VH-VL binders against q10081. Designs and how they scored, part 8

Target 1, 150 residues: q10081
Amino acid sequence: MSNLEFVYKYFNSLDVKELYDIYLLRTNVFVVEQKCAYPEVDEIDLKCGHLMLRNANGKLVAYARLIPEQQQTVRIGRVVVDPDERKNGYGRKLMLQALETSKQEFSSSKTFVLSSQEYAQPLYRSVGFKKCSDAYLEDGIPHVEMRLEL

## First folded at step 23 (VH-VL)

Design g3
Fold by OpenDDE, last read:
Structure g3 (fold): chain C 150 residues (1-150), chain A 122 residues (1-122), chain B 115 residues (1-115)
Amino acid sequence: as target 1 above (150 residues)
Amino acid sequence: EVQLLESGGGLVQPGGSLRLSCAASGFTFSSYAMSWVRQAPGKGLEWVSLISGSGDSTYYADSVKGRFTISRDNSKNTLYLQMNSLRAEDTAVYYCARTEDTGYTYYHMDVWGQGTTVTVSS
Amino acid sequence: QAVLTQPASLSASPGASASLTCTLRSGINVGTYRIYWYQQKPGSPPQYLLRYKSDSDKQQGSGVPSRFSGSKDASANAGILLISGLQSEDEADYYCMIWYNYAWVFGGGTKLTVL
């Protein structure tokens, strides 16, 4: 996993190519792959941070949003790994970095939350998240809330 | 016009206590986090502690955790550092530094005092 | 093993460019961090120079000459302070800093000598 590069930027600091890559990856996965039509691009993008993982070729292979909330809480959202790049451990790498970056960008944050699709819980558990809600539907897909407190 | 002025430094024996103060002027004190940074003679900079603008969050370097307490009185525009169980290695010039606080993120220290000297020696 | 590593000293001639490095420990990804730089002259407190996260996310300290600039070397996992057109008054100690694990962390500092 050499020559991987993490970059974290807020919306106004993204260049056109970065924004393009982010939206391409997110829509290809959350809309097309998951066969779910919903407003994938939203206003949160304008306010949150964008964590990007690129490989040696400059390809965006993984991505997540970091969203500040009240009470020193950070929500990690839009966690995605490129379908062609899965099985490389990028998901876990992304989550570990997401937590690390949150500690910097939201300096007093000690609580981390996310909405996990039910099948994706093992990934988040692997980095310390625990389920903290019953299942609910989000855009027709079963989800659970997960939380990590440091 | 923006100014920080440290005071309270002096000579103290190992195991002793000392309280530093930093008087701020020329800016809205509560809008900024405040940091203490120290520098041992001939050595580099070492961050000691930080307190958020509101005072609700405090942070400490591992080297001082449990011994030092940072606090602030926004009504007096004053930052404090209570130092207990002082050690020889705590000998340093102690600077207070204004630290940008956006409410989410702490940024750089853009204003520094002239420092106050703390000497811990038997 | 230190979070931030700086060379102890660096020398350069007047008019030349000096590149000061701040290497982050392995596993700490420089691409995600703001690197802060300070200048300290003898008998004076540190002075904030600049912060650099990216070309789109950077800030120059007030009154800091434009010949001071920040950048990153991803391959070296390092922040870089570049001083162009080196002047005698640039002789000083330079410290890098990041926010890491709920703490400010300074590098060991680099003593820059202008020959």
Scores: ipSAE 0.894, ipTM 0.950, lowest interface PAE 0.5, mean pLDDT 96
Fold by ESMFold2, last read:
Structure g3 (fold): chain C 150 residues (1-150), chain A 122 residues (1-122), chain B 115 residues (1-115)
Amino acid sequence: as target 1 above (150 residues)
Amino acid sequence: EVQLLESGGGLVQPGGSLRLSCAASGFTFSSYAMSWVRQAPGKGLEWVSLISGSGDSTYYADSVKGRFTISRDNSKNTLYLQMNSLRAEDTAVYYCARTEDTGYTYYHMDVWGQGTTVTVSS
Amino acid sequence: QAVLTQPASLSASPGASASLTCTLRSGINVGTYRIYWYQQKPGSPPQYLLRYKSDSDKQQGSGVPSRFSGSKDASANAGILLISGLQSEDEADYYCMIWYNYAWVFGGGTKLTVL
């Protein structure tokens, strides 16, 4: 099947090329493509895990960050697929791996949360997340909180 | 010196109950998650249950869910395993073991007791 | 199908190396999991040896000789415990363990005989 490789590292274990690839992908989508000026790179990155999906050529094709929160909860954030790599099922593969990796790296965590833009809700529902809030604005963009409890 | 000492093993009939205890000394008990691990005669290791340092989270092997209850009393530095509806396959040496509880992640079991024997036989 | 599979036995000569495998069930990717290794000698409780997830995420147990090391074989979907310079005291049962689906899971164990 696809020659895909998942790499997970806590921030202090990232090398400089990995960090560059992550920020290039994140800013190209969340700032440039979405036309949303905000501090996309934040201090949370320093204290969370970074999940990377690379193809056979070593290209970073998808990414998410895994943020430990109180009460045995993990927040999955910055879920992104490279625009040129969309429609290959990488979003679903990434989410399944994010859950599996979170259960390994945050072994007591049974609650998983994320803030979803409207367009991404079908993806998150497909892996078991359910809407748990009314819509709210985050940096001027409508979001809903979604939750998976195991 | 860090020590774990199991007790409460014995002979019990199928369907019976037994409570195991594990006395801890030489460390801050509430800072550690605790597990029970069993080993049937001539067989390998089987993890049974884990309880978090605070006692708020518990986990069980599928083979014991609904029959066994793990608990702890941090004021007495004691871990417990209440075993109900015992079956012949529960016959084993039962070890207690500690794991650092970082609040998020459980790691290896670094200190083990010497075990207490449970025999379930008619 | 078992979550972890280990060969039941392995023998090797003193001074040689032994490579003990811990194969994860199809559908469980070894790359995601931290593999823990334990040694058990007859009549004694198990003792922690080491854990390995990657070269940047590994840990040797206190007092465990450096001739014990961990690695992975991704193509075989397996964790590896390598014991070099085998000594008679290395004769023991060896278990791998992972945290899987909110449970510790042990492999069936490998009995290592040093002839």
Scores: ipSAE 0.689, ipTM 0.887, lowest interface PAE 1.6, mean pLDDT 93
Fold by OpenDDE, fold request of step 24:
Structure g3 (fold): chain C 150 residues (1-150), chain A 122 residues (1-122), chain B 115 residues (1-115)
Amino acid sequence: as target 1 above (150 residues)
Amino acid sequence: EVQLLESGGGLVQPGGSLRLSCAASGFTFSSYAMSWVRQAPGKGLEWVSLISGSGDSTYYADSVKGRFTISRDNSKNTLYLQMNSLRAEDTAVYYCARTEDTGYTYYHMDVWGQGTTVTVSS
Amino acid sequence: QAVLTQPASLSASPGASASLTCTLRSGINVGTYRIYWYQQKPGSPPQYLLRYKSDSDKQQGSGVPSRFSGSKDASANAGILLISGLQSEDEADYYCMIWYNYAWVFGGGTKLTVL
């Protein structure tokens, strides 16, 4: 087995370092790298679960949040891989784990949804998601809604 | 006191049908998911089926899919298991078990009945 | 291959510690799962003992002695039930359980004999 470690915590269980790492990674990618100024930190963070992937050195290399919704639906959001750690397959690992964790944490869930940036669709398709909407703009960035029903 | 009482077990021929019941008392029945777990003679535990507190979600082990149906009547505080097309390998003690249901997550089975015996034999 | 594998039997002396293992099938990461443990004595239904996902996410069943504890062995991809200060009354069958792919899955059980 690899020395990768997945950790899933709700907001109130995050320590200061974990929260720092999450926000650092998210802002560096979604705000700085993508050149998009928006309220990246939001109230959803308080209500959702936070999935963290760390490497053997303890570095947060990937992250996603799991958001329970109505009708046994789980939204997977803020999917991000550290820019320096890309091409290592962490994105797919993250998504597979996100689905697996969702099945346990939200054991009655039947549907998984996410808002994908257009270029990121192949990642989500690789784990079974399908496009289910036309393109729309979110914070000026083209997105599509994707869905997986299990 | 929290209590579960199974009934309906008996001897049945292969291909036959049987309906088990589980009467619950001492707690808010609809607030909990309910499970059936069986144990063949001298064997281990095998989960059979689960139904959510509301009854909107049901789950089955592969070994019983298409043959067994779990249901509940919350007005009667009763859990049911309709067993059709019974096989010899279905012979077991059948337990009903209270299963925590938070609305999103099912947790452990914290209360068990004494079980009812089902014997499938020619 | 079974989702959960338990040794068929284990023996230990009174006062000693017993470690019961619940090995998860390859590809199922024990680190992400909540492991449940049950005790069953002859002629009785199973009794819930505890659940363990992590040190921050664990629960002891009502009335279950503190000498029962859960843990994980990541290297072995296994859940562990530790019984310290083993007593004669601890002689029983022990089952692990997880929620996997929309189903409860039990291990084969371990018969613990107290010598």
Scores: ipSAE 0.889, ipTM 0.948, lowest interface PAE 0.5, mean pLDDT 96
Fold by ESMFold2, fold request of step 24:
Structure g3 (fold): chain C 150 residues (1-150), chain A 122 residues (1-122), chain B 115 residues (1-115)
Amino acid sequence: as target 1 above (150 residues)
Amino acid sequence: EVQLLESGGGLVQPGGSLRLSCAASGFTFSSYAMSWVRQAPGKGLEWVSLISGSGDSTYYADSVKGRFTISRDNSKNTLYLQMNSLRAEDTAVYYCARTEDTGYTYYHMDVWGQGTTVTVSS
Amino acid sequence: QAVLTQPASLSASPGASASLTCTLRSGINVGTYRIYWYQQKPGSPPQYLLRYKSDSDKQQGSGVPSRFSGSKDASANAGILLISGLQSEDEADYYCMIWYNYAWVFGGGTKLTVL
């Protein structure tokens, strides 16, 4: 059985290897695997928190970014699990930790939002998110807004 | 110099009401979140309530929720605690304390008042 | 089970070190939380000492001597306040605190005796 370690850092606290690992994982999934050409690395990364899940070997196996928004809201974005590490429950573990970390690092935030593709909705429902919009296109792919209020 | 001065404590019967005040000076009051923290005789610290700098967000310990109301008047640099339906276990020294309100994160309570004593007994 | 647990008392000799623990409830991971420490002497309000989340996310209170430091013991799920070079003035009650579920939560406090 593997030991898992969560690491949370705001952008300016990331070291270069952490940033490399994050962008490698994100672009391999969101651009290459999903076959979606878009500026996946964006300026939001400079102004948000970065949540990393590493296994016992130090491999980055899951990632999410935590974006403070107005009205006591945190957006959880770029939720990704390494393709070779899927079916180990890391997506759910990541989401639970993202909520706990957000409540710590953004003390007053009681509303959590994300933009979900169809296939990911069951994961987010399992953690308490509910659909709160009609479908819309994001880079040509259908998404829905999902919300959790505490 | 940053100062906080509590007042309004006293003896009150169970079921009664009391209003505490905390007068603030030496800083921009509206830029700081404020807390009430209490300490029963011979016991440890218990956080009671917090209000954001703007007053838009309030938080309460479960032990006081529904009975106590925190408020502030930023024009008078004053924090309040309205205490209703008082019980013997509310007997304590009540401190007001401030923390920086960054809009996202609350940090330590950096300045504390000297406290005001509330005694609830027949 | 209390959210934060501290030993009720601790004794140590002048010049020695004291290690005060603040243990989080099972199911609340110490790694996620910023641990705040306060000192209280009899008849006085508490005073802020320091906070610690990690070596890159910590802060010493103004005027607090460098012999006070914070750390964590992940295997014990605990925050640690280390006081080195103990002086008689360090005899006090010490409280840990975290922001948990939209509330400040204090530990029960540790009475440190310097003999």
Scores: ipSAE 0.651, ipTM 0.874, lowest interface PAE 1.6, mean pLDDT 93

